# VHH binders against Uncharacterized protein MJ0119, part 20

Target 1, 224 residues: Uncharacterized protein MJ0119, of Methanocaldococcus jannaschii (q57583)
Amino acid sequence: MDSWNMKGSKMVDVNEITKYLPGFNCGACGYKRCDLFAEALLNKDVKLEDCPFLLRERFKENYEKLKEILKIKGKIKKEEKYIGVIDGYEADFLLKPLPNECSCRETLLIMDKKELKVGDYIRYRPLGCPIPHFAKIIDEYHGFYIIHVVGPSHRITGEKIEYKDVGIAIVVAFEGIVEGKVPEVGKTVKFIPKHCMMQKVHSGVVVQVEGKRVYIEGIDLKVF
Key: E = the ipSAE of ESMFold2; O = the ipSAE of ESMFold2 at other seeds; V2 = 0.75 times the mean of E and O plus 0.25 times the DockQ between their complexes.

## First folded at step 12 (VHH; framework vhh_7uia_1)

Design y1 (from x1 with E104L L106K K107E S108A; at its last look DockQ between E and O 0.01; V2 from the best seeds 0.00; counts 0 for: pae E 9.5 > 2, placed apart)
Fold by ESMFold2, look of step 12:
Structure y1 (fold): chain B 224 residues (1-224), chain A 125 residues (1-125)
Amino acid sequence: as target 1 above (224 residues)
Amino acid sequence: QLQLVETGGGLVKPGGSLRLSCVVSGFTFSRYYMAWVRQAPGKELEWVSAISPSGGRTYYADSVKGRFTISTDNAKNTLYLQMSSLKPEDTAVYYCATYPSEELWKEAFGESDYWGQGTQVTVSS
């Protein structure tokens, strides 16, 4: 290792890692592109086996080369516990934002529609959460709005952002990256979204899994 | 929950037409490349047509260009393949498949784990 690792600098060449990845940019590992996965490998945020294509016979040589480059000698299974700070309940996993996104994606049912479009900033209170949220609408689907929670940027940066106050909204889905044991489709799960200010356990049903990326519906914040 | 269901196959005479449908559930349809792939009895898989997530780009195998038209209806989460001027060599089981990236379907279309059950198209004189 002849190069020192500094903030924002790389000690080992990301391009060398990317060279041996499959290059499909398929998102199955939780990252939109393979070069982002390579960067996550350097940061030890993911395991090499999180790319399902590296486990196939076609990529056996690539997998062995990557193990050598990353100095990974074997599979490491880690059991982790995630306890809600407010409620004390054990969650099955943490839910992290998708790569290069500021929060998990939330899908909202907004009762007071107003004139809302992608790119709008809104203020809402999730049903079952006492904390007002500030968000940016990133997509719309059949009357639902997909958002990123962005916080009250006008309070932090001083930038004047016009938030549309939509009152109480129902969070019907979460989408993000599992940190922990990846659940199977159809399972009822307990999870903590990383951006949750209360660090409260949420529950829901997993409806889609792609690698570590999950889509969870039937969201409930009520303690059972 | 993630499901692809093909319909619209059947027996048709040479020169005839069929429209295949693929209803997709369990994910956001407009975020994935969608493709039709076929397999004749005893033959290897052959990709037929693909469409980009937005629907703005379409792709066709040389063997079907000008005869087949791929399209989507995002409101119904449905992929279509309009087939015309059908030939006996078009006889196959037709599958729809999803691909999260252009590279995956172009370089490894047979490696997808997300396929329908297939619908039989038989062109016989």
Scores: ipSAE 0.011, ipTM 0.432, lowest interface PAE 9.5, mean pLDDT 77
Fold by ESMFold2 at other seeds, look of step 12:
Structure y1 (fold): chain B 224 residues (1-224), chain A 125 residues (1-125)
Amino acid sequence: as target 1 above (224 residues)
Amino acid sequence: QLQLVETGGGLVKPGGSLRLSCVVSGFTFSRYYMAWVRQAPGKELEWVSAISPSGGRTYYADSVKGRFTISTDNAKNTLYLQMSSLKPEDTAVYYCATYPSEELWKEAFGESDYWGQGTQVTVSS
């Protein structure tokens, strides 16, 4: 059974300190509860020795352990990990839709010369991916089509949507919001588009950054 | 011809449970990864869960981990999603999907979408 988590971090927290404190909640240190004293220790507002019971022989091991723990800066900094489900590769970040949009934007080069316009729904197969996708064209730019990936939601909503089958298309760019560390322009990055049903790691080169909004070209789509 | 049919959606109260089923035909079930994907109106497609062809590895999105269980019955070519502790945020159309081997994708191109028709799950008081 394999499990994964898109975010992972280890920190020194109040609970780790509290479990080594005596736990009497006596107030002798100036704090009404030991968990409040633990928080104060993290903030460097007090010293371990302000708890009079930690200096007793019964708590000698606890005192030494707490001394060790508190020598570490307040947190052990750990990068968030984004692991592709199917491929097991680590990505640098998750790519999310722009605000109020239903998917990351993909930019397609469509080889079939069908008449296409903004608002059309298409069925396409990304070159290098065996799974057909459904999309809505949201813009056209210099012979490219910008799209939102959609599910075949027409099957449930009761709306009749005619998808134009455009065959193979090349995904030339992604645009979205970074969840994770924002990359610099010119960097080759690995990322997972949130809408990807296979949760596979993609790669590309960052060509524009504005805040957390990125535009990535040179897309490499890998399958099994 | 590959086909996937979802059932088991419906209206349920917060905290309730549902089991989704996906009956698959037209291929050897045990050679595919199977997945559940969902989409609420105006929201992103969200991958929910996947299971390996052998059934030995299961995968969950963080948003559903501990609440949903994916499983298969290979003798019946059926994929399941057991959902519990349902929240209003789980409201969506749920799709069954598959990841075919490369050997099959060209034969199915244009004739199969590798997606089911979807089933609506609504979690509301």
Scores: ipSAE 0.175, ipTM 0.593, lowest interface PAE 5.7, mean pLDDT 77
ESMFold2 (binder alone), look of step 12: mean pLDDT 79; pTM 0.803

Design y2 (from x1 with L106A G110A; at its last look DockQ between E and O 0.07; V2 from the best seeds 0.00; counts 0 for: pae E 15.7 > 2, placed apart)
Fold by ESMFold2, look of step 12:
Structure y2 (fold): chain B 224 residues (1-224), chain A 125 residues (1-125)
Amino acid sequence: as target 1 above (224 residues)
Amino acid sequence: QLQLVETGGGLVKPGGSLRLSCVVSGFTFSRYYMAWVRQAPGKELEWVSAISPSGGRTYYADSVKGRFTISTDNAKNTLYLQMSSLKPEDTAVYYCATYPSEEEWAKSFAESDYWGQGTQVTVSS
């Protein structure tokens, strides 16, 4: 229910463990891949020493780092479910903003013929969402507009900002950082953008992945 | 389900008072800035008042300063707007809204703003 409210600045997850494993995918620990062994370590199903390569001098520093990482007390949140507040559907992951950005990037198709430029502030209603959004245009690409959702904070500080009302816009893509299992390119995924006012589960097709950064197109605000 | 529900609007004579309420369900709103905004027919959206998550900072538009008071009851997840000395120009649909707090970078930039359905306030003789 409070899956969006993170307590700490860092959590131990499979990716952090896998980073320090040898990466040979040899099966000597009983798991065919090192990322599977990392999952087993987090689930307390195996001991760190079950990887025989971690006991070698070459991996001494890795072993000590992993030993300290695995001493972190508390519940690991890798199995937390992501449930849409409005619709009750389960999502595959939460989509967070890129570092130092105030929201996920959205790419909009805007039907209004008004002249729009980078830096403009707009008011729009996403097709399929009843709540108007306020956004800043941060880029333009072949007639599409890339935006950050900014909310009404500028109005409450007394700053005079011209918001261009563009009516209904279609959200054609999202870009952000995955919290949860990173999807493969080409997969249809269900996700919740962290800035979504309705907390609805969205769907789309993953078209690019770089680490935890994903770009998702074919957006459907109604999960079928 | 997440909802913001405004109540307390109605028809009031000039000089009268109303108290608007916004009940929030589905999350603990004490970690968000909460605001009242209004829109009269055919006019642009105007902000009215806002309150920080702690309640320690309050903000008012010049047009309502001294007449309106914003407050919260965190135990009930309820935002209030006490309106006094009402004038015909206060006639509008009043909405409550939220936006991310100014907390740590990752958390603050991840939150979405929410709007209620609005409540009509009409000030007329």
Scores: ipSAE 0.000, ipTM 0.145, lowest interface PAE 15.7, mean pLDDT 72
Fold by ESMFold2 at other seeds, look of step 12:
Structure y2 (fold): chain B 224 residues (1-224), chain A 125 residues (1-125)
Amino acid sequence: as target 1 above (224 residues)
Amino acid sequence: QLQLVETGGGLVKPGGSLRLSCVVSGFTFSRYYMAWVRQAPGKELEWVSAISPSGGRTYYADSVKGRFTISTDNAKNTLYLQMSSLKPEDTAVYYCATYPSEEEWAKSFAESDYWGQGTQVTVSS
């Protein structure tokens, strides 16, 4: 049944929204059922993008139809310019941390054969960067160490954190969330990790994409 | 040995102002970019602002544009961050940091933290 607001505009019913949602009732958006999500959309408690499946290519047409139905006002999007502070080069996007993480993930090749394990705190200098980094090892993968850059966190708390000094390490990969145009797998990209103190443009090759989450290898900290 | 020391943090109400200072020793201030970086508990490291070695260019993250002003006093080897219209989301430890210019790239491979100790800013109602 059609409903109208006081200005005579057609009101969108929950059922009209629900029929264009994926219908999985999976709870990924924070609601147990898709019809509950549709109701939340009408109440403006959530955004269309909170359903992760609507962001997939499979559901592109559904997403566009839902935008029309909800009368989401389009705006002229100015191309964002991401300019490195130190180098003045233009990057394709910013790279943000994964949700609830304190930095983009970096994958390190550490040649100094110390006993390292997940949970250890390290101090390292990335080859090609003059700034020592402080990091926590969060995972290990085939001899590489995945880390969060944590800054000198010992200076925030009153408790000492024991850092293992591993010297120079090679950053072989970055992982994070794209702010900007999401790249295709296989493309060489220029990016600025949001946690970078130099705000310097990095380059690499995109090897995996899932929504806005990307994994970039072949890292060059000097882009010219 | 490069040393950076931040001061001027504290507790302020929303809408208030603070001025952070970073006193630098161990290098010529005018040969380096200087920056402010912040980190809230459990949150990402966030670059805030930078100033070129000459002082001729200033840079700001979108989240602070129009509210924060970075400046230097070369006679005192001091970097400043004037913060106005403070919001609860500005609550963080603020660090000053330095970056070598191209002229200093080869000279800056000495061991150094390139970070200050941090100063806490808390914006609370």
Scores: ipSAE 0.123, ipTM 0.551, lowest interface PAE 6.4, mean pLDDT 77
ESMFold2 (binder alone), look of step 12: mean pLDDT 79; pTM 0.797

Design y3 (from x6 with T98I L106A S111E; at its last look DockQ between E and O 0.43; V2 from the best seeds 0.00; counts 0 for: pae O 2.7 > 2, unsure alone 60.1 < 65)
Fold by ESMFold2, look of step 12:
Structure y3 (fold): chain B 224 residues (1-224), chain A 124 residues (1-124)
Amino acid sequence: as target 1 above (224 residues)
Amino acid sequence: QLQLVETGGGLVKPGGSLRLSCVVSGFTFSRYYMAWVRQAPGKELEWVSAISPSGGRTYYADSVKGRFTISTDNAKNTLYLQMSSLKPEDTAVYYCAIYPSDEEWAKFGEEDYWGQGTQVTVSS
């Protein structure tokens, strides 16, 4: 479906971008389908080079055409340094939510064994952070709970959301999208989750990488 | 007994300005980092700005740098966020929050370190 500006010029849309992408729908860029990556390109949420296949010789013509369509003027800009606000440590990257998710995913071991299910809202204090967090359980994994961190929005809406207070929980993993240099599997990394209220540097070991999507375990919330 | 209360939200047109306030009680204000965070419905929780305990350093997310100014009034135990050149993308619930310096960790516990939130809506 084509769009036009007031002077009769063709406006670029998702379909025009998508036809020049490799089309593998492989998830390596952090998006499970190439049309989602195309939408992210239009919104400037990602860079063209985040698709690992576009720089290969096979796709050189596609890459150049996409550069023209997106009006990109040059090389990837230099990476900015990522400094934790309250701790002053340098992180290797920021960790952003997966597409269409409201926070990085955290995997929790919950110390207070309440009756919990997917969809429940909880209040927890991460071991190693003095600040209680509010979260929604989005999945369960072998007795662990996968959550999104949410704000306490019920306080302003007046809606009756029952937050179960589970006390201390251990954050055993983070999952999200890297902003910065993508790490190798097995490396110890420092990172700042975007949802962190005070932008503290966290650390962990990278155990899976798919494009810019990473899964990090061995979490330490207070780097020393 | 820690309490944080945000005010100053509202409806404003693009290009407009608002000043958010966060009145803090129950501790010595100048010994803690203070921050503003925001969340639009269904969107990520986003750190906006922070100020060091002494007020000597201020920090801003790239999305607001040059448009927002964080400040404090220690006599009133109040944190401010002056927002200018507002955009529809700034629409969110804004929360203030505190975090202890390393020297103050032992005094923190299970208390609620988030404010109540205040809605900012930027719409034509």
Scores: ipSAE 0.479, ipTM 0.751, lowest interface PAE 2.6, mean pLDDT 80
Fold by ESMFold2 at other seeds, look of step 12:
Structure y3 (fold): chain B 224 residues (1-224), chain A 124 residues (1-124)
Amino acid sequence: as target 1 above (224 residues)
Amino acid sequence: QLQLVETGGGLVKPGGSLRLSCVVSGFTFSRYYMAWVRQAPGKELEWVSAISPSGGRTYYADSVKGRFTISTDNAKNTLYLQMSSLKPEDTAVYYCAIYPSDEEWAKFGEEDYWGQGTQVTVSS
């Protein structure tokens, strides 16, 4: 007797699995919380037996129920849940590049006031993140620079591209395509840019929405 | 001084396997989140996999789940990426990267926290 009746299938979600787990959030299975372990079970990344407490007599009934639930492979409701790897926070959506672009657009306030132009390659450290980023300037507007994040390809190719080291820059905006539930203008959102190397949750305020395309300002790199 | 050195890239046929290694020096290895990221020419920088500082938790992008395995050998200060069932879409430069511990944050702007990269090419 499920709460919903999908045509031709029964959906199993993370919450149904989580309620039969011990709930200790102890990390013994390699996941900080039991709901993360439940998601890993659905994705077949782990086995039930990786939770040592499920092997105890106390949890025998839970273990058997979970085995039964996990046998339902035909249709699994995949929750669009986006969890930051480093920080463990839940984001509302992923942010993907605009069509035909190699990264989300970031808008930078560059503190060093270097002579910069469209087409320049830069190395910058986002204020609030310890990891240097490499980028190409794709546009300029009243001293703000719009960029695409790139990898440090100069290291492997030996390409003689001048990368201007601009030091610390403030990321003031993101623009991209929502993967997930599209937010309303004016809302504070949490999101993960697809190009983020550590999948950290960011936050900001949605300023513009057109379909799945969003422009987000007031950027806060949530984990510092 | 932090150093990350990737090895193990090369040319492989579709369906083949490779193991990438990243040797880390200059920091306490077991205190870092470690990640593999990749980028093909003209494509987005893509996070591939990560492992917790203790090695107890692993994370994978949907595009590689079930095919790639991240692991560490703390005695050798080495991060691995075992790649199996390789596809042409896996062709990229692969980088290892670390997220510094709180103690290393005092070195803001001193370290890159990126390796030099290793090329993986999957082609008939």
Scores: ipSAE 0.458, ipTM 0.752, lowest interface PAE 2.7, mean pLDDT 79
ESMFold2 (binder alone), look of step 12: mean pLDDT 76; pTM 0.783

Design y4 (from x1 with S30D R31D P53W; at its last look DockQ between E and O 0.43; V2 from the best seeds 0.00; counts 0 for: pae O 12.8 > 2, unsure alone 64.7 < 65)
Fold by ESMFold2 at other seeds, look of step 12:
Structure y4 (fold): chain B 224 residues (1-224), chain A 125 residues (1-125)
Amino acid sequence: as target 1 above (224 residues)
Amino acid sequence: QLQLVETGGGLVKPGGSLRLSCVVSGFTFDDYYMAWVRQAPGKELEWVSAISWSGGRTYYADSVKGRFTISTDNAKNTLYLQMSSLKPEDTAVYYCATYPSEEEWLKSFGESDYWGQGTQVTVSS
């Protein structure tokens, strides 16, 4: 697990800083967790002394070590992080659309028994998401509908698009291209679909991997 | 009826600045978050920035961090995106979007959308 960069300089990450912080997650520094304070230290948004516990005798060794780490590094590089906007959770990767597609594919279980077919535009609310989505059905498989999330095309093009309102639908799968470390089949992952307007972290189980193309089932819009 | 109107788009040279506005009307102040989302021709929708309506918590995509600033003027029901150091890859239609209250969500789900019409930003030499 080497923290060096391409130019041979040792890289400092949040975990290395957090190792020497008191770890109380007390909020006294203005950050509710010590890893957030460590990130702020790396960004030079705060001073070590903003943690009142680092000033105490018990933590003098930690304080001096942190001073050395923060002074000695000529470059501080943050690792690529994918943080959900709404919930603040860290995801393992971003999920991008397949080539030449406008969004990740979602697979929906739609309980409304409307007559639906490929090419239909729908309005739905994903179970667990407060935001209605506009989508185009691109495929059907045994009563499941594969869709692309689309923008409000009616307002953009002036074309009247008939959106069928299907109410609440369950998102049962996502498919897309991993930006980040490609996961192993069988792992539970946290990911952010690029098309998610809230940039909310999703979770699910990886069931297929082909290069960077992954298919994720067991979708939970709430994460731990 | 809920309306979100984006303005302030236009043509700008690389390195230039632009300020987008989103005026919200027919809308209650119990929104949880407001966001800017963009879409370039033939590309995926990308979130850009988000802010709580209280103005206390802001979020930025890494691609715009340090260059864009999101803010609100609650007296005018207006969301702003101050864009600076613009690059050709920032060329897109920019939309504002909202996450309304649970009550508005349930009432409006089949009748309206939570996006504006979009405003074109073009960064070109």
Scores: ipSAE 0.000, ipTM 0.316, lowest interface PAE 12.8, mean pLDDT 74
Fold by ESMFold2, look of step 12:
Structure y4 (fold): chain B 224 residues (1-224), chain A 125 residues (1-125)
Amino acid sequence: as target 1 above (224 residues)
Amino acid sequence: QLQLVETGGGLVKPGGSLRLSCVVSGFTFDDYYMAWVRQAPGKELEWVSAISWSGGRTYYADSVKGRFTISTDNAKNTLYLQMSSLKPEDTAVYYCATYPSEEEWLKSFGESDYWGQGTQVTVSS
């Protein structure tokens, strides 16, 4: 009865067992479905012979094949799911930072027109999120600012970093590395940025893909 | 106004234990999610664990599952993180954070940070 995180993962190949079972889902073995019986076989909770059909001549080859397979140990393989903790929505994937970067990149449109430069630290509230974020500006493009989200760790270290409070900012894009199935350009996706403190599901449209690197625009920061 | 204050950090040997506390003032816990997040120097912010006050549900990152336990004491408005079997990889600043209700957010108009200032945990031989 383990607790589970956003990714439920345990390693087993139940599918290989299941395809050699009769497939009748009849319940005669004590399990409602044959795939449940397959799990029980791998967990050593039952014997092959508990399925009465495997002992019949028609299934002799299946029975022998299953005996061979069960000599080779494996774990039950579980489909990965990404569930937002605070919102309960299912996401298609996690979005990780680019290599050697400390967060996914966000592209901001900043409502307060302060003088801002690359290297500045800012405090901003993303439109659609009640929680202020702290960030470092890492680049600028035609009035948009590209940032890394950072924690307020500078407040503990005694090093005084002055965060410019820019008020509300619109997050117009995310860029990062997909953990999960890589999406196609033009698809609307749901994703959880790994740096998100409350593991909230975001959505947007994929506009560029290179390997597992994606650039997502049209961002919707789902609200409470 | 809402304040979150973390305590209980410190230096501990690998395999040791620590209990972090987050004392919350300025609102009630009724329907909020509370979370622990951490950040090591030069690393990403990492969500660690969360708990729902009203639901009693707990959530853990894979990296800490089975080793950390999140809990609350509603009478003391305090969130806890019991950490055991600590590893050098657990070295980080740990923050508590909350997601405000609509009522709490409107009361302050989002002026609160909803983050603590953090507490340092160092796991070293």
Scores: ipSAE 0.312, ipTM 0.693, lowest interface PAE 4.0, mean pLDDT 78
ESMFold2 (binder alone), look of step 12: mean pLDDT 77; pTM 0.787

